# Ledger of designs, part 1: VH-VL binders against Type II restriction enzyme NspV (nspVR)

All scores and structures are predictions.

Target 1, 219 residues: Type II restriction enzyme NspV (nspVR), of Nostoc sp. (p35677)
Amino acid sequence: TILTIEALRTEAAIFSAAESIHPEPLLYGVTDGKAVGTYIEQKFRLYLKEHYEFVQGNSASGIDFPGLLVDVKVTSIRQPQSSCPFKSARQKIFGLGYSLLIFVYDKIDNSTNRTATLNILHTIYVSAERTADFQMTRGIRNILANEGNKDDLIAFMSDRNLPVDEIEAGNVADEILRNPPMQGFLTISNALQWRLQYGRVIERAGQEDGILTVYRNNP
Structure headers, positions and changes below count from the first letter of each chain, unless a header shows other numbers; antibody chains are not in Kabat numbers.
F, E and O stand for the ipSAE by ESMFold2-Fast, ESMFold2 and OpenDDE, each averaged over both directions (binder to target, target to binder). V2 = 0.75 x the mean of E and O + 0.25 x the DockQ between their complexes.
[cut] marks letters that were taken out.
The coordinates of atoms that the task and the answers printed are left out; those that the model quotes come from them. Centres of patches stay.

## First folded at step 9 (VH-VL; from e4 with heavy chain S103M)

Design f2
Fold by ESMFold2, look of step 10:
Structure f2 (fold): chain C 219 residues (1-219), chain A 123 residues (1-123), chain B 107 residues (1-107)
Amino acid sequence: as target 1 above (219 residues)
Amino acid sequence: QVQLVESGGGVVQPGRSLRLSCTASGFTFSDYFMHWVRQAPAKGLEWVAVIWYDGSIKYYADSVKGRFTFSRDNSQDTLYLQLNSLRPEDTAVYYCARHPLYMGSKYGAFDIWGQGTMVTVSS
Amino acid sequence: AIRMTQSPSSFSASTGDRVTITCRASQDIRSYVAWYQQKSGKAPKFLIYAASTLQSGVPSRFSGSGSGTDFTLTINSLQSEDFATYYCQQYYSTPFTFGQGTRVEIT
């Protein structure tokens, strides 16, 4: 069976429910969020590998499901953010170029049993067209709605410290005018590597086109 | 053929050290938690240690904690167990064992075992 | 640490007999139990996980049951290759622990 986006979402919901009630001894006392993230990513991928055919991610592709253009992100509810490889400043305007499947957990250690449970509070699918930066796209869409020109777009990008030189800023502005961006829903920090913040997609899941609730725990 | 092969056992005096190796073949080594389990002569099985698939996290049985060090080299598909401050009660056959990372209660079971390597601690 | 207590320590049987081995955990471990077969001079062979699920390639004459604290391995119609020592193992909490073993011997 070939893995589809629909199957991926269905399986992520099943996985989230199962993990939320699984006491894991090998996570007891683990405080490193990267280790928790890798645990979920590996476990989910291996679960899918048993039932589905799909292209697996590697260092060259940079995402977990390159055949579907989906990357998996795992984050704590306490600080829902993660790192993302920088490809281009254009990603803040036009999106990452792939969709996100986001697992949001709260980790509960049980010192009596020496186990930890990853209570998955949210699992969210963000379509690629929604992965741009919220403030950048809102500002740009407002400029376009008020019939702003290329210079207005360049000034806005500079005001927001978009990491582009003068020539690239002009090229991006021309592209915006030809193909206006959709409203993005991530918060993407300017850095050498993107920092993605998920508070808004957690809030808006199930309420926006392309921001889907895959799973939600009813505590 | 999925296989685990231990080596490095031998006879040593109390207080000395040994380094055990386990070489994996026939599967994607970096997908698995790996364990050491030992068995003293004519005795039952004793879990010794686990290492995460990327080597980042390790847990040890109390009987060996502070004396044994578990590591892995995923580029060579090899596990290492450094046995320091050896005691006569460490005398055992040492097995490496594969632990699938899977959803559900299959987790923690050892589906593939090596043939074992004998460590004898005696003067 | 969670103690796993097997009973009996040994079991004399003939080909065709039904063999029942019991394992008791010192606390509730849900169904986080595996069973292994070990023949003299060999590594353990994985039989059952999740208390009752047979590993691929294990003959259907083997079965497991139980949850919580009490677990059972059953061999229906014992075969000559089944004379071995059997271990239960919990994987609910570290340290992972094994039962003391049950030696199934020919009468």
Scores: ipSAE 0.675, ipTM 0.851, lowest interface PAE 1.7, mean pLDDT 91
Fold by OpenDDE, look of step 9:
Structure f2 (fold): chain C 219 residues (1-219), chain A 123 residues (1-123), chain B 107 residues (1-107)
Amino acid sequence: as target 1 above (219 residues)
Amino acid sequence: QVQLVESGGGVVQPGRSLRLSCTASGFTFSDYFMHWVRQAPAKGLEWVAVIWYDGSIKYYADSVKGRFTFSRDNSQDTLYLQLNSLRPEDTAVYYCARHPLYMGSKYGAFDIWGQGTMVTVSS
Amino acid sequence: AIRMTQSPSSFSASTGDRVTITCRASQDIRSYVAWYQQKSGKAPKFLIYAASTLQSGVPSRFSGSGSGTDFTLTINSLQSEDFATYYCQQYYSTPFTFGQGTRVEIT
């Protein structure tokens, strides 16, 4: 069976529920968020591999499901963010170019049993067109709504310290005028490292087009 | 043809070191947790160590902690167990075993075992 | 560490017999129990996981049951090739632990 986006979301929900009640002894005491994230990603991928055929991601593709243009993100509810190898500042405006499947977990260690449970609190699907920066796109859209022109857009991008030179800023402004971006819902920060913040998508899941609640579990 | 093949066993004196290897074939090695389990002559099975699929995390039995080192080379589909400060009580057949990472409790056990390699520690 | 107490240590049986091996955990380990068969001079063979699920290729005469602390391996009709040592194992918590083993001998 070929993996589809719909199947991916369905299976993600099932996986989330199952994982939330699974005591994993090999996670006990693990505090490295990367290790935890990789665990979920690996486990989910292997789960899918048992039931579906799909093109698996690799280092070259940079996303987990290149055939579906979906990347999996795993983050703790305590700090709902992840690193992003941003290739271009344009992604902050126009989106990442792929969709996100986000697992938000709370890790609970049981010292008595020496097990850890990853309680999946949220599983969210963010469509590619909604993966741009919230404030950037909102600002741009407001400028356009107020009869803004190329100069206004360039000025705005400059004020926001978009990491582009003057020529690129002009090009981006032209593109914005031709194809205005949709409202993004990520917070994309380039402070120290490019990071994606998921607080807003967690809050808005199920309330906005393109931000789907795949799974929700109250602790 | 999923297979695990251990090697490196032998006879050594107490306090010496030995390095065991386990070579995997027939499956995607990096998808699995791997374990070492040993069995002393005419005795039961004893869990020794586990290593994560990427080698990032390892756990050891208290009986070998500080003396044994578990590692893996996924590019070579090989596990390694470095046995240091060997003791007579370490005498055993050493097995490597595969541990699938499946959802829930499914296949949480050791589904594939090697044939084992004998380690004898004697003066 | 979770102790797996396996019983009996050994017993004699005949072909066709129904045999039962018990394993008791020192604490609740849900269904995170596996059973293995080991013949003399051979590596353990994987039989059952999740306390009651047969591994693919294992004869249906083998069955597992139990949850929590008490687990049972049953061979409905013992065959000549079934004379071996059997081990229970918990994989609920580290260190992973095995029962002492049960040797099934021919009468």
Scores: ipSAE 0.868, ipTM 0.936, lowest interface PAE 0.6, mean pLDDT 95

## First folded at step 12 (VH-VL)

Design i4
Fold by OpenDDE, look of step 13:
Structure i4 (fold): chain C 219 residues (1-219), chain A 122 residues (1-122), chain B 107 residues (1-107)
Amino acid sequence: as target 1 above (219 residues)
Amino acid sequence: QVQLVESGGGVVQPGRSLRLSCTASGFTFSDYFMHWVRQAPAKGLEWVAVIWYDGSIKYYADSVKGRFTFSRDNSQDTLYLQLNSLRPEDTAVYYCARHPLRMGPYGAFDIWGQGTMVTVSS
Amino acid sequence: AIRMTQSPSSFSASTGDRVTITCRASQDIRSYVAWYQQKSGKAPKFLIYAASTLQSGVPSRFSGSGSGTDFTLTINSLQSEDFATYYCQQYYSTPFTFGQGTRVEIT
């Protein structure tokens, strides 16, 4: 059976529910968020591999499901963010170019049993067109709504310290005018490295087009 | 053909070291947890150690903790168990076993090697 | 560590017999139990996991049951090739532990 986006989301929900009640002895005491994230990603991938045929991601593709243009992100509820291999400033405006399947977990260790349970709190699907930066796209859309022109857009991008030169800013502005971006719901920030912040998508999942609640674990 | 092949066993004196290897074939090695399990002569099975699929996390039995070191090279589809400060009670057939990463309780030791014998005697 | 107490240690049976091996865990381990068969001079063979799920390729005469602390391996109609030592295992918590084994001998 070939993996589809619909199947992916369906299986993600099943996986989330199952994982949330699974005591994993090999996670006990693990505090490395990267290790935990990789565990969920790996486990989910292998789960799918047992039931579906799909093109697996690699270092070259940069996303987990290149055939579906979906990347899996795993983050703790305590700090709902992940690294992003930022390629261009355009991604902040027009989106990453692929969709995100986000698993949000809370890890609970049981010292008595020496097990750890990854309680999946949220599983969210963010459509590719919604993966742009919230404030950037909101600002751009407001400018356009107020009869903004190329100069206004360039000025706005400049004020936001978008990492583009003057020529590229002009090109981006032209593209915006031709194809206005949809409202994004991520926060794309640069601290030590480019990060994706998921607080808003967690909050807005199921309330906005293109931000789907795949799974929610109600307390 | 899915297969695990242990090697490196032998006869050594107490206090000496030995390095065991386990070579995997016929499957994607990096998708699996791997374990060492040993069996003393005419005795039962004893779990020794586990290593994550990427080698990032390891757990050891108390009986070998501090003396044995588990590692893996996924580029070579090979496990390694460094046995240091060997004791007579370490005498056993050492098996490597793969452990699939599956949901719920559906992951156990589904493939075992033929084992390699380690004898520690003065 | 979680103790797995297996019983009996050994017994004799005949071809065609229904045999039962039990394993008791020192604490609740849900269904995180596996069963293995080991023949003399050979590596263990995977039979059952998740307490009751038969591994692919294993004859249907083998079955597992139990949850929590008490588990059972049953061989319905023992065959000549089934004479071996059987081990239960918990993989609920580290260290993973095995029962002491049950040797099924031919009468």
Scores: ipSAE 0.898, ipTM 0.953, lowest interface PAE 0.5, mean pLDDT 95
Fold by OpenDDE, last read:
Structure i4 (fold): chain C 219 residues (1-219), chain A 122 residues (1-122), chain B 107 residues (1-107)
Amino acid sequence: as target 1 above (219 residues)
Amino acid sequence: QVQLVESGGGVVQPGRSLRLSCTASGFTFSDYFMHWVRQAPAKGLEWVAVIWYDGSIKYYADSVKGRFTFSRDNSQDTLYLQLNSLRPEDTAVYYCARHPLRMGPYGAFDIWGQGTMVTVSS
Amino acid sequence: AIRMTQSPSSFSASTGDRVTITCRASQDIRSYVAWYQQKSGKAPKFLIYAASTLQSGVPSRFSGSGSGTDFTLTINSLQSEDFATYYCQQYYSTPFTFGQGTRVEIT
């Protein structure tokens, strides 16, 4: 069976529910968030591999499901952030070009049993067109709504310290005017060394088009 | 064919060291947790250690903690168990075993090597 | 560590017999139990996981049951190739632990 986006989301929900009640002894005492994230990602991938055919991501592809243009992100509810996936200023404006499947977990260690449970609190699907930066796109859209022109857009981008030269800024502005970006819901924190923040996505899941609640668990 | 092959066993004196290897073939090595389990002569099975698929996390039995070091080289599909400060009670056949990462109540060892004998005696 | 108390340590049986081996955990380990068969001079063979799920390729005469603390391996009709030592194992918590083993001998 070929993996589809719909199947991916469905299975993600099933996976999330199952994982939330699974005591994992090999996670006990693990404090490295990267290790925990990798565990979830790895386990989910292998789960899918048992049931579906799909093109698996690699270092070259940069995303987990290149055939579906979906990347998996895993983050703790205690610190809902990850490394910045944006590779260009354009991605901040127009989106990553791929969708995100985000697992938000709370890891609970049981010292008595020496097990750990990854309580998946949120599983969210962010459509590719919604993966742009929230404030950037909001600002741009506001400018456009207020009869903004190319100069206004360039000025705005400049004020935001986008890593583009004057020529590129002009090109981006032209593209914005031709194809205004959709409202993005990701947040990049410069103060936190360009960390991607998922707080808004978590908050807005199920309330915005393109931000889908795949799974929600009680705290 | 899925296979694990241990090597490196031998006879050593107490306090000495050995390095065991386990070579995997026939499957994606980096998808699996790996374990060492040992069995003393005419005795039962004793879990020794586990290593994560990427080698980032390791756990050891108390009986070997501080003396044994588990590692893996995924580029070579090989496990390593460094046995230091060996004791007579470490005498056993050492097995490497595969542990699939699966959803649900999984965590058993579905594939075992043939084992390699380690004898510690004066 | 979780103790797995396996019983009996050994017994004799004949081909065709129904044999039962039990394993008791020192605490609730849900269904995180596996069973292995080990023949003399050989590595253990994986039989059952999740207390009752038969591993692919294992004859259907083998079955596992139990949850919580009490677990059972049953061989419905013992075959000549089934004479071996059997081990239960918990993988609920580290350290992973095995039962003492049950040697099934031919009468």
Scores: ipSAE 0.906, ipTM 0.958, lowest interface PAE 0.5, mean pLDDT 95
Fold by OpenDDE, fold request of step 14:
Structure i4 (fold): chain C 219 residues (1-219), chain A 122 residues (1-122), chain B 107 residues (1-107)
Amino acid sequence: as target 1 above (219 residues)
Amino acid sequence: QVQLVESGGGVVQPGRSLRLSCTASGFTFSDYFMHWVRQAPAKGLEWVAVIWYDGSIKYYADSVKGRFTFSRDNSQDTLYLQLNSLRPEDTAVYYCARHPLRMGPYGAFDIWGQGTMVTVSS
Amino acid sequence: AIRMTQSPSSFSASTGDRVTITCRASQDIRSYVAWYQQKSGKAPKFLIYAASTLQSGVPSRFSGSGSGTDFTLTINSLQSEDFATYYCQQYYSTPFTFGQGTRVEIT
């Protein structure tokens, strides 16, 4: 069967539940968050591969499910952040162009059994149009709501040190005026080396259009 | 055909080193955990080591820790086990085994090589 | 390390017999148990995983049962090709450990 977005979310929930009760001996003592993240991604991908046909991501595609335009993100609840996925100023404003499936876990080691359990606390689906930066889009939308014009938008982008030249800023402003961005819910932390923060997405899942609760272990 | 082929075994004196190889074919090598398991003559199976699919994480049995080094080259679909400071008790057939990453308890050693014999004798 | 105590060490049986091999874990390992068959001079062959799931291609006369600490491999009707040594294994925790093995010999 061909993998669909709906199936992906459904399976993500099933995966999350199963993983949350799985003692994994090969994760015991592992403190590298990247390794843990890769584990979840790999395991989930392989799980899907057993049941569905889909185009798998590679280095060229840059996302895990290019056929569905979905990328998987894994983050610890203790530090709900990851590398910044934004590659351009436009993505910060208009979104990544793909959706995010986010697994939020708490890793618990059991020294007695020498196992580790990845308790999946949240699995969230963020629609592509909601993957823009929260403050950036909020600011832009406010400007527009206050009868802002191209100059206002350019000034705003400049004030925020958006990495665009004057020409691009103008182009982006024109695009904003033609197609105002939806409110994004991702956050980039400049203080943390431009890491993507998921706190808001976790908090708002199920409460905002385009931010879906796929799985929740804790209320 | 899915298969694993070990090589590199031989007869060595105590304290010497050997390097074992295990070449995989017929499957996506980088999707699997890989293990070494050994079996002394007329004895049972003993787990030796495991390596993650990407080689980033490794675990060793206490009996070989500090002496054996597990590695893999996914571009060559090959495992390596560097056997240093060999002891007579290391004498065994060494098997490489595939371990799929699956949910729950549904991943075990589903494919084994035919093994390579390592003899440590003075 | 988790000990897997396998019994018996060996026994004789005839074709058509129902044979049972037991493995006891030193602690609760849920269903993280596999069974392997090994013939003389050959590599182990994967039979059962998750305590009771039959590996694809393995004859249905093989079955596994148990959870927690007590596990059983059963061959409902022993065939000539089934005379071999069988091993249980836990993969619940490192180091992964095997039972001592059970050699099934022909009467």
Scores: ipSAE 0.913, ipTM 0.962, lowest interface PAE 0.5, mean pLDDT 95
Fold by ESMFold2, fold request of step 14:
Structure i4 (fold): chain C 219 residues (1-219), chain A 122 residues (1-122), chain B 107 residues (1-107)
Amino acid sequence: as target 1 above (219 residues)
Amino acid sequence: QVQLVESGGGVVQPGRSLRLSCTASGFTFSDYFMHWVRQAPAKGLEWVAVIWYDGSIKYYADSVKGRFTFSRDNSQDTLYLQLNSLRPEDTAVYYCARHPLRMGPYGAFDIWGQGTMVTVSS
Amino acid sequence: AIRMTQSPSSFSASTGDRVTITCRASQDIRSYVAWYQQKSGKAPKFLIYAASTLQSGVPSRFSGSGSGTDFTLTINSLQSEDFATYYCQQYYSTPFTFGQGTRVEIT
């Protein structure tokens, strides 16, 4: 069976529910968030590989499901963020160029049993057009609503420290005027790689077009 | 097709060292947790150690902690078990075993090698 | 470490017999139990995981049950190839541990 985005979301919900109800003995004592994240990603990927056909991600593609233009992110509820490769400053305005499937977990060790409980609290699908930076897109949309011009957009980019030179800023401003951006819902920080913060999409899942609740461990 | 082959067993004196190898073929080696399990002559099975699919994390049985070191080389599809400070009670057939990572409470060893014999005696 | 105690340690049976092997854990391990078959001079063969789930290709005459501390392996209508030693194994926490084995012998 060929993996579709609909199937990916359905399977992510099934995976999240199933994996939230049993202890994981080999995660006990693991404090490295990258190791926990890779464990969840590996488990999910191998589960899908046994049921579906899909192009699997690699270092060259930079995302987990290049045939679907979806990347998987796994993060702790305690600080829900991750890194992703920088490709262009445009990504803060127009989106990453791919969708995100985000697993948000809480890991609790039981020292009596020497097991770990891996609770997936949220699983969220963020459509590519919603993956832009919240503050950058809100500011730009406000400038456009007030009939701002190219110079207003360039000044705003500079004020927000968008990593572009003057020529790039002009080109991006022209693109904004031609194709006004949609409101983004990530927080994207300028680091050596993008730092994506997921607090807002966790809060808004199911309440915004393109920010879908795939799974929620309801209280 | 899918195969695990242990090697490096032999007869050694107490206090000496030995290195066991396990070569894998017919499957994507880096997708699996791997284990060592041993069996003394005419005795039951004893779990020895596990290593994560990427080699990053390892757990050992109390009987071997501090003496045995488990490692893997995913570029060569090979496991290693370094056996130091060997004792007569370490005498056993040593098996490597494959542990798939699957959804749900799965932890069984689905593929085993044929084993390599380690004898520790004066 | 979690101790796994099998009973009986051995018994004799005939082809066609129904055999039940029990395994008791020293603490609650939910259903984190696997069963293996081992013939003399050979590596163990995987039969059952999660206490009751048969591995693909294992004959339906094998079944497992139990949860918590008490587990059973049942072989309905023994075949000649089923005379072997059987081990339970917990995988609830490290160190993983095996029962001492149950030898099923021909009468």
Scores: ipSAE 0.684, ipTM 0.839, lowest interface PAE 1.2, mean pLDDT 91

